# Ledger of designs, part 16: VHH binders against q0v8j4r314to507

Target 1, 194 residues: q0v8j4r314to507
Amino acid sequence: ASSLSFVLDTTGSMGEEINAAKIQARHIVEQRRGTPMEPTQYVLVPFHDPGFGPVFTTSDPDSFWQQLNEMHALGGGDEPEMCLSALELALLHTPPLSDIFVFTDASPKDAFLTNRVESLTQERRCRVTFLVTEDPSRAQGRARREVLSPLRFEPYEAVALASGGEVIFTEDQYIQDVAAIVGDSIADLVTLPL
Key: E = the ipSAE of ESMFold2; O = the ipSAE of OpenDDE; V2 = 0.75 times the mean of E and O plus 0.25 times the DockQ between their complexes.

## First folded at step 6 (VHH; framework vhh_7xy4_2)

Design e6 (at its last look DockQ between E and O 0.01; V2 from the best seeds 0.00; counts 0 for: pae O 13.3 > 2, placed apart)
Fold by ESMFold2, look of step 6:
Structure e6 (fold): chain B 194 residues (1-194), chain A 120 residues (1-120)
Amino acid sequence: as target 1 above (194 residues)
Amino acid sequence: QLQLVESGGGLVQPGGSLRLSCAASGFTFSYYGMAWVRQPHGKGLEYIATISGRGSRTYYSDSVKGRFTISRDNAKNTLYLQMNSLKPEDTAMYYCATPSYFKGGWEDYKGQGTQVTVSS
């Protein structure tokens, strides 16, 4: 059974990212309807400051939509956040040969998990795509004047590459359009991790 | 086991050019972005150029933009910095860097460095 799995940053202004996830899910369901790749399970793992989870799983797309519709942004979180922990949890609950989409505006504070998550994507044969609403060249922290590593998003790039996915950096206003385009291209790439 | 070895530094006149290389081993090079970082004598580190793991995104500090070019060859596990129009203020120890993947946590790793000296 294939799954449609979402890892969602629920901090601050992530309402656009939640809407992007809904748009992408509709595209994927319609593209896969009547094929072997039609999703039979849906997984949702939120993350925020200070934690991540719980995992929500269902076989009912209407239940999945309801869970997404009830999700609201929780206000500003820290930067970086627990993205890789949430992704690991999603990988552990996602059936093999599935697509996982990660929506965030922050770099991970749990980058030490990078190699473990890479291994899980390959073991599970899951493709991971990140949609990130942040400029990776920004050198100063949001809440204070501190220097940010220009490599702070490289854990996401490593995981995406290992899984056959990608990292897309975009502005908040465009993430819904980008999510739709990524959903279309994933139908073309479904067999590559295999 | 992770190893970064910089080379190509030296003494050059103002306006001259140098090409730095960084040989990487002990990790999957193409999975990680790389950076060039420099340290003038007695000063802090300055990130001057960054390139994504696939090479599709590059970033430059204002101090080198238009004069330096970062590139990578993933088949050879090698990072490059082409330095043109060198100025005396470019004099520094130059390091290549990558995020820590072996020790856990998030932090850049640096090699031993290669000295670049720009003087008349």
Scores: ipSAE 0.006, ipTM 0.248, lowest interface PAE 11.0, mean pLDDT 73
Fold by OpenDDE, look of step 6:
Structure e6 (fold): chain B 194 residues (1-194), chain A 120 residues (1-120)
Amino acid sequence: as target 1 above (194 residues)
Amino acid sequence: QLQLVESGGGLVQPGGSLRLSCAASGFTFSYYGMAWVRQPHGKGLEYIATISGRGSRTYYSDSVKGRFTISRDNAKNTLYLQMNSLKPEDTAMYYCATPSYFKGGWEDYKGQGTQVTVSS
């Protein structure tokens, strides 16, 4: 049994990414429904500025879709965001041996959680894939008072690496194509609950 | 049906304090993180503070950090926002909300709001 787990940045800049996640979710539900590859569990964890969560879990794809469909990019501030906190929630509520997909255009505000989240990925044996988009509005240097570190995404890389996942950097215009990785993913069969 | 009812807003002078309350019903309050959001006139909604379900974790926007305190009483299904050192820029409609739902203007997932006006 596989699970589909999303951690979604829902700040105002995440419109295309959220749509991409929705498209993939729909495809997965439509294609896998009634098949051995149908997810047995769906997990959604949003994060916003400054909050994150709550976690939504369901075995019902229709409920999953309904919940996901209600998510939209709205408000929020500039990076960083509480991504790792949301990921931690996702990891705690996702069946072991599952794939978790994180969509964000922001570095983590809660980088201090990196080691904890790494450990949790190992414990849960979940593979975490980050789809990170660049916010054009952030790149074009409006009055960024603070020079962003080029290493600001290292926590994601560390977590991904620890989990056997990866960090995929892309642009907004390509996120739909890149997000196809979600559909291509094959979660390991969960045989025993931990 | 999820219901959120905000109260405690009003007119206050700069440097003053207010305490907002939000009465929640129609869901298991303690299971969900809660947030305060605000909407200045002519502007969009913004999150200002979030608290975890158990109240063990709180987060604040930079704009209110050090001045505002979010808290909750799960036994009373009530969310609070203590606002100190209020500034004119804090003038807005304040809403209690769940951060899980982000449809449109969040009409279904926030209350009617309580107006806070900071003016000399």
Scores: ipSAE 0.000, ipTM 0.247, lowest interface PAE 13.3, mean pLDDT 86
ESMFold2 (binder alone), look of step 6: mean pLDDT 81; pTM 0.828

## First folded at step 8 (VHH; framework vhh_7xy4_2)

Design f1 (at its last look DockQ between E and O 0.57; V2 from the best seeds 0.00; counts 0 for: pae E 7.2 > 2, grease 25 > 24.2)
Fold by OpenDDE, look of step 8:
Structure f1 (fold): chain B 194 residues (1-194), chain A 120 residues (1-120)
Amino acid sequence: as target 1 above (194 residues)
Amino acid sequence: QLQLVESGGGLVQPGGSLRLSCAASGFTFSYYGMAWVRQPHGKGLEYIATISYRGSRTYYSDSVKGRFTISRDNAKNTLYLQMNSLKPEDTAMYYCATPRYFSGGWEDYKGQGTQVTVSS
């Protein structure tokens, strides 16, 4: 891949997911260093509630690892969160024809950006894959008066579809296994939907 | 403008079948999951079936599982609900729904609905 790009939810519930991302990043750096498959650019964009960014970009895998390693799950409120805003930043700073991986357990607060982000994925020819975990604790602990829509993640579906990527739903306990897709990613020409 | 138009409801005897349709417009239908919800008179809304944007995943409530089938034709921007083995308990206003974010929260936009009445 020309680039490795991560968009990471850094809220307190994202401990396992962040660790999964770290493991995969390390694996990729170790396996691809010095090979034709070595990324030429690394992009990291965190998001929280209400904050997102900044964008971290580097061509140095060690710098990328250092920055990623400093990320931890801290604080945050209930969903939704500013995922699409962070993704937009990632898209703007990611080389064309690259894979972008999003880790989150929350629906997007900024769903109004869906069309814009879709267009940007097509313009940049980047494939976006969402790894979405559900936090069971959110369902049990907080007296949410309102039942969350089962379709609340559909903006991610739209963006993934537009980019030729996918949305993978999983439990936090399985995120390590699912995240292996990051390591298996190959720089392929993105096939855009008609 | 976002529009969902349900049709196909009516009066049917217990054990009978109906096929509901939902015509969608004003958004990229093929990019979004869709759902059927129903509301019996004097009762709350119940989600009964959901289908992913590509139709590869479907979900059903226990109350309709094995009897109802949700499907979609993305080329026609149409959502369907095949209802078999209908029961009096299935009597309700039926809506198709798509997710929207309003006023800081997720809500499903619904059409005007189509009435289904199951009675002998």
Scores: ipSAE 0.021, ipTM 0.296, lowest interface PAE 7.1, mean pLDDT 87
Fold by ESMFold2, look of step 8:
Structure f1 (fold): chain B 194 residues (1-194), chain A 120 residues (1-120)
Amino acid sequence: as target 1 above (194 residues)
Amino acid sequence: QLQLVESGGGLVQPGGSLRLSCAASGFTFSYYGMAWVRQPHGKGLEYIATISYRGSRTYYSDSVKGRFTISRDNAKNTLYLQMNSLKPEDTAMYYCATPRYFSGGWEDYKGQGTQVTVSS
C-alpha cells in the first residue's frame, strides 16, 4: 500500500515551511482523489527541539488536509532539531514504496541516527525528499558565537542518497512554489547509485 | 582506517597559484560532502569551501570567492582546491574535512594539513 508521509519541523521559525507542506498536500490530494494513484494512507510526524511526534495517520485525504490546516508553528529557536528521530518514527508507520517529505530549516541534532535511518529507508523502500530553508553555507550561528560546520546537512544528503530522494535547499519565499513542483514529480522513482 | 592526506602546499609569490589535493581512504568517499578548512598560524579555523557528495553544490567563504575552486574526483577518492590570485593573507595550514558521526552528534574529521605560504 502506498502512503504520503510528511515530517514537519514545527519550530517557530517554520511558518513558511508549514504553509508549503499544506500547499503540497492539498495539491497531491486534489490531483489524485478518486484515481488509481490515490495514496491509501497518509502520515504526519511533527518535530521540534526537544520533542517529536506523535504520529498522525489516516486513510482519509480530507482528514489529512484538516490535520495540516490546524497546525501552527510552536515557537522556539533556530537550533538543530530532532529531525532524524521523527523521520525514523515516520518510516516505522509508513507502508513500503512510499514517498516521505521532510520540511526543516535546521541541521539535525540527532545525526548519530544517520546509518539507522539509511538502512530503514532501504528496507521499507521509501523515497525521502528534504525541503530545507537554511543556507548550508552560513558559517556563523544565530547566536553569533557559534561556528557552524558547512557539512552539517550531510546527514540529510546521506539519507536522501540511500533512499533515492533529494535534498532541496531553498529560501522561505520560494518554498511554497518548490513544494508544489516537487509534489507533481513524486510519481517517478529514480534511485541514485550508492 | 579513515585517513585524509593533504598535499600540494608550498611557497608561492603573491598573485601566484597552487593546487591542493586530498587523498581519502578508509571510507566510502562518494557518500560524503567534503570541505577545505584553513588555519593561519595562531588563529582560529576558517571553513573556506565545501562540495556536496555528487559535486553538484559548492560553497565558498567571502574571503576566497572568485579565486578558489573546490572539486572532487569520486573515481579517484580525491578532493582538490585550485587556488588562484594568492594573497599574503591566504598563508595558512590547509586541511580537508569530512563528517564523522558518533552517539550524540558528529564532528568534522580533518587530515594532517599542508602548509601554504604566500610571501615576497
Scores: ipSAE 0.061, ipTM 0.453, lowest interface PAE 7.2, mean pLDDT 77
ESMFold2 (binder alone), look of step 8: mean pLDDT 82; pTM 0.842

Design f2 (at its last look DockQ between E and O 0.34; V2 from the best seeds 0.00; counts 0 for: pae E 12.4 > 2)
Fold by ESMFold2, look of step 8:
Structure f2 (fold): chain B 194 residues (1-194), chain A 120 residues (1-120)
Amino acid sequence: as target 1 above (194 residues)
Amino acid sequence: QLQLVESGGGLVQPGGSLRLSCAASGFTFSYYGMHWVRQPHGKGLEYIATISGRGSRTYYADSVKGRFTISRDNAKNTLYLQMNSLKPEDTAMYYCATPRYFSGGWEDYKGQGTQVTVSS
């Protein structure tokens, strides 16, 4: 069993992260449909401030696509976000040896979960890839609401490293193109023993 | 036990160079990013440079960009800061730091610091 699992930040105004996830999901589903590598399960976990979830799971790619198309942004939120809580839920519902993609523009509000999530990625043998639309060198938030640590994305890098994935930073207007390229690369890696 | 030891500070003339080192132990160095912070006398902490755990990404404050270079040697568990074209306003205590999970959150653990003084 394999899964295509998405953890989505729903705080964006036009939902650029949600659109990127839709594009990546469509690309992966069409690329794998009718092949031995077609995912048998699809997992979706939204997050925002102050909440995360619920988890959505299905074995039907068309139902998964419909759920993604019905996602709506919940408006703006403050950094940080509940990303690691949502990722933990996704890991608990994702079969082993699966890829999990995380789309966000915010650092985690729940960084205290980092070691637990690292351990869970190794227990489940899942690879976690983060697509982030934020400049990590920025000392303040996008609206200068608060002072943020330059290392605020280190929990994501720690989880990615432990799982064999990576963190990819890009701008809002390019995240859809980057998601498509990452989807191609991750799909290839999932089929290799390496 | 986590330990960070800074060294390489000293007195230098304007326009000079120094290389700071930070020896790390007690954790898996390559898993975590590192940064340098400085504290000028009578002022608060300034974050000046960061480097990812793999060393593939670096970030700099505008005040040091182009003059300072952060690097790491994961085989030696050592973080470096090459400081060129030093100015009197670079005078400060310099600390290396790493995020550490403590009491339900990420906090920066820093060493004792090394003094850099740029004058004359």
Scores: ipSAE 0.006, ipTM 0.204, lowest interface PAE 12.4, mean pLDDT 74
Fold by OpenDDE, look of step 8:
Structure f2 (fold): chain B 194 residues (1-194), chain A 120 residues (1-120)
Amino acid sequence: as target 1 above (194 residues)
Amino acid sequence: QLQLVESGGGLVQPGGSLRLSCAASGFTFSYYGMHWVRQPHGKGLEYIATISGRGSRTYYADSVKGRFTISRDNAKNTLYLQMNSLKPEDTAMYYCATPRYFSGGWEDYKGQGTQVTVSS
């Protein structure tokens, strides 16, 4: 893979997800170091509410690990959150033909960016996979009392599809297992839909 | 500007059929799921059918399952509801709706609606 990129929701509810990302990152670095599949670039973009960024980029896996290891779930409010904005930053700083993994439990506040982000994925030929630790069928979010649309994650579906990636819904307790797909991923040419 | 315009409603006899349409504009249609909802006079809003952005997934309320079919043409930015075997209980104002973020929260934006009346 030319690059490995993580977009991480760092709100207080994301403890298990962040840990899963850390574990996978470590495995990838260890597994691919010194091989033709070693990433030449690492990208890390956190997001919260309302904040997102900054972008961290490095060619040094140890620096990447250090930066990632310092990330923790803290604070934040109810969904939605600035996921697509963070993803856009990641895409802009990720080399073509790379995998981008998004970890979140919230729908996008910035859904208006969907078209732009989709186009950017195609332009950059980056495959975006969303690991979403939320059930779309839930009427209410974890901290919300209002009824939420079960379709609130459709922007993620659109972006994933456009990129040749996918949206994986799961629960906190299973995120470690699901996140294994990160380690199994191989950056390849993205088939662009017509 | 976000717009949803429903059409195709009218008066029909029990057992009859209608096809509703919803013309969408002001957003990327294929990126969002769509709903049909209805509201009988003096009653609350009922979600009756849902379709995913690409049309690969559909959901129906028990009240209309087997009789109604939701579909979409993303090239035409149009949502459809084929209603067969209509019953008097289906009489309502019908709206198409899409999830949108307003005023700090997600809500389903709906059009002005089209009236469906089933009566002998």
Scores: ipSAE 0.016, ipTM 0.317, lowest interface PAE 6.3, mean pLDDT 87
ESMFold2 (binder alone), look of step 8: mean pLDDT 86; pTM 0.876

Design f3 (at its last look DockQ between E and O 0.50; V2 from the best seeds 0.00; counts 0 for: pae E 9.9 > 2)
Fold by OpenDDE, look of step 8:
Structure f3 (fold): chain B 194 residues (1-194), chain A 120 residues (1-120)
Amino acid sequence: as target 1 above (194 residues)
Amino acid sequence: QLQLVESGGGLVQPGGSLRLSCAASGFTFSYYGMAWVRQPHGKGLEYIATISGRGSRTYYSDSVKGRFTISRDNAKNTLYLQMNSLKPEDTAMYYCATVRYFGDTWEDYKGQGTQVTVSS
């Protein structure tokens, strides 16, 4: 991939996910350094509730690793969270034809950005993959007592589809395995859906 | 304008089958997951089946798992619910649903519904 971009939910529930991202990042850096597949740009955008950002960009994988390594799961409340805002930032700072990986266990608070983010993915030809450590079929979220709609993640579906990416639902215990997709990603032209 | 139009409901005997359809318009159908929800008389809404935008993933409530099958034809902008082994407890108004932004938040949007009555 020409670039590697991570959008990370940094709320307290995201410990395993953040670790998975770290492991993948490390693996990518180690495997691709000095090869034609080495990313030329790294992007990292954290998000929480209500905060998101700042954007961290670098061409230095060591700097990227250092910044990523300092990220920890802290605080936060119930879903939803500012995922799409963070994704928008990532898209704006990610070179075209790059893969962007989003890690979260929460639906988007800023769902009103869905169309804008879709358009931006197509404009920049970036493929967005969501790794969501939540089951949409669950009536209740981890910290929520209210019945949640299984459709609450549909903004992610829309964005992923528009970009030629996908939404992968999994559990915390499997996130490391699922996150392997990051390492397997190949920079290619995004096929835009009609 | 977003529209969801359910059809296929009716009266059926216990153990019988029905196939519901939902015609969708006014949005990019394949971009969005769809769901079937039902509301028994005097009760709240219940999500019973959900399908991803591309149809590759499906989810079912325990109450209908193994009996109901959700599917979609994105070329026809149509959602389906095959209901087998129907029980009196399945009697309800059935709606197809999606999530749409309205005002300052996303809301579940559903059609006018189709009545399913299971009775001997």
Scores: ipSAE 0.016, ipTM 0.320, lowest interface PAE 7.7, mean pLDDT 86
Fold by ESMFold2, look of step 8:
Structure f3 (fold): chain B 194 residues (1-194), chain A 120 residues (1-120)
Amino acid sequence: as target 1 above (194 residues)
Amino acid sequence: QLQLVESGGGLVQPGGSLRLSCAASGFTFSYYGMAWVRQPHGKGLEYIATISGRGSRTYYSDSVKGRFTISRDNAKNTLYLQMNSLKPEDTAMYYCATVRYFGDTWEDYKGQGTQVTVSS
């Protein structure tokens, strides 16, 4: 038993990222329907500041696609978001040996959870892949005058390392192409943001 | 107790080289990215180089790209900065830093610094 699990940043800055997640989900559902690799469960966990969840779970891939298609950006949202809290919730509802995909444009507000989430990915034997539409070297916030650490995404890299997954940084104009590549099982492509 | 101890600074002529080291303790070094940050006298802080926990990704500011190389030895819990072709404008206090949790300032996670002075 396996799951296809999505953790989605639903802030108002995430319109193109939400669309990329919908495109990836449609590709995966279409490619796996009626095959031995079809997941038995689908999990969706949205997050935003200050909240995350609720978790949505279904065994029907068409219902999963419809649920994902109904997701809309909820309005921003400072730069940091509750990503690791949402990922923990997804891990608790995802059966072992599953892939979890995380879509965000922001560093985690809840980085104190990093060690707990790392341990949980190993206990559950889940692979976590992050698609991040942000330049990790950017020192100024998009909507604010805040100075941002270049290390702010290291919690995602630590979780990816522990789980056997990866962190893919891309610009928002390319995220749909990157999501398609990841959905086609070329998951070790590493893209440095420009 | 988290500790970062920088060393290797000193006085060097223009065009010269230095290698800075940062000894880390009190946390799992290989899990977290590291940075070198410098502060020239009377100026603000500049992130000049970063390296991921695995060492697979690096970033350099335009002011040092091509001249400085960040590296790490996870077996020795040590971060390095190789500084070549030094210029007078590289004169600054150099700090190593890590982000342990989101929202913390680099002041909470830096060492005491090592002075680099480039002068004839």
Scores: ipSAE 0.006, ipTM 0.282, lowest interface PAE 9.9, mean pLDDT 75
ESMFold2 (binder alone), look of step 8: mean pLDDT 83; pTM 0.844

Design f4 (at its last look DockQ between E and O 0.58; V2 from the best seeds 0.00; counts 0 for: pae E 7.2 > 2)
Fold by OpenDDE, look of step 8:
Structure f4 (fold): chain B 194 residues (1-194), chain A 120 residues (1-120)
Amino acid sequence: as target 1 above (194 residues)
Amino acid sequence: QLQLVESGGGLVQPGGSLRLSCAASGFTFSYYGMAWVRQPHGKGLEYIATISYRGSRTYYSDSVKGRFTISRDNAKNTLYLQMNSLKPEDTAMYYCATPRYTGDTWEDYKGQGTQVTVSS
């Protein structure tokens, strides 16, 4: 891959997800260092509520690891979160034809950016994969006062589709297994949808 | 302008079948998941089936699981609900729905609905 980009929800509920991202990042750095598959650029963009960013970019995997290792799940409120804003930053700072991985358990507060982010994914030819640790089918079972729409993640579906990526729904307890997709990723030309 | 037009409802006997359709326009249909919701008279809305944008994932409520099948044709911008083994408890107004964010919360945009009545 030409680059490795992470967009990370850093709200208090994201402890397992952040750890999963760290594990995968370390694995990628270790496995790809000195090989043709070594990323030439690393991008990291955190987000929470209401803040997002800043973007961190480096060509040094050790610097990337250090920055990522300092990230922890802290604070934040209930969903939604500023995910698409963070993703936009990642797209702007990620080399074309790269994979971007988004970790979140929340729907996007900035859904109005969906079309813009879709266009940007196509322009940059970056494939965006969302790892969402929330199951839309279980939305009704949450002890929340308000029933959230099971379709609240559809902006992610749209962006993923536009980029040739995907949205993977899982539970936090399984995120380590699911996140293995990051390590298996190969940078390729994104097939744009008609 | 976003439009959802449901059709296919009607009166059917218990044990019978119906196929609902939802014609979508005014948005990129293939980019969004879709849902069927129903509202019995005097009761609240119930999500009964959801399908992902590519149709690869489907979700069902326990009340309709094994009897109802949600599907979609993205080339035709159409959502379907095959309803088999209908019960009187299935009597409701049925809506197709697509997600919209209002600026602070998520809500589903629904069509005008189609009435399904199951009665002997």
Scores: ipSAE 0.103, ipTM 0.563, lowest interface PAE 2.0, mean pLDDT 89
Fold by ESMFold2, look of step 10:
Structure f4 (fold): chain B 194 residues (1-194), chain A 120 residues (1-120)
Amino acid sequence: as target 1 above (194 residues)
Amino acid sequence: QLQLVESGGGLVQPGGSLRLSCAASGFTFSYYGMAWVRQPHGKGLEYIATISYRGSRTYYSDSVKGRFTISRDNAKNTLYLQMNSLKPEDTAMYYCATPRYTGDTWEDYKGQGTQVTVSS
């Protein structure tokens, strides 16, 4: 409840998703500025294949916006990404009872971490929401001919379920609107009695 | 021990119907999405239907869309596939699948399968 935390896929295909994260962050920061609901900490963890991190943490919403604004898509190559590694890092640096938003268009390369991340979300009592711009029914890689499991996004579903969050699948052209709506909903939930 | 046991296969005429079941045990069924996959003899695997862990989202391959319906009963740990308007091209071994992520690797876990044969 006291942090706003973003885990952001920065692969080369993620231009719209990076912009959506910037828009959602600006919206949340401006809506909460100077109110009792203003987050006390902001966390940002980028990821891409093969890397993830570093963690950026600040108590200043303007510094958080500036850090997001300086991010650029990188030349990542393949469908699977290191999302769960980045999420684990974000969970370790996010205060308990916080909301974490994950932006990606790829299934996780590190799905073997699923059980560990589930346990960590419950221990930290953090709610994790994924915004995914990939069609889970697509069975062919964008740049390769191999078959992709339509269940490849189940690690995200498992983590969301364990944390009390959700996974939202949308198309690139809609993710900015979806991110704004999710951001408004989470802001309301953070201020309500438990 | 994780188990998926498919049943309900058999021989049917073209245009007929068949309902497959998949009994799941050894894991928390309601936490995982499920899929039906099929393999015609001598061919590769085809993912034909998927269903989310709550049952609220379903996806179908073009080859079965409008003819097959996937469903689940989380209280009974059972996955279903209703197959209507069957064609000879639907002849295959049918497996249910769930994601399995161990400490070293991940792959969809599949049962032993149930044979569906569509012929006149």
Scores: ipSAE 0.051, ipTM 0.484, lowest interface PAE 7.2, mean pLDDT 77
ESMFold2, look of step 8: ipSAE 0.007; ipTM 0.389
ESMFold2 (binder alone), look of step 8: mean pLDDT 84; pTM 0.855
ESMFold2 (binder alone), look of step 10: mean pLDDT 83; pTM 0.844
OpenDDE, look of step 10: ipSAE 0.046; ipTM 0.527

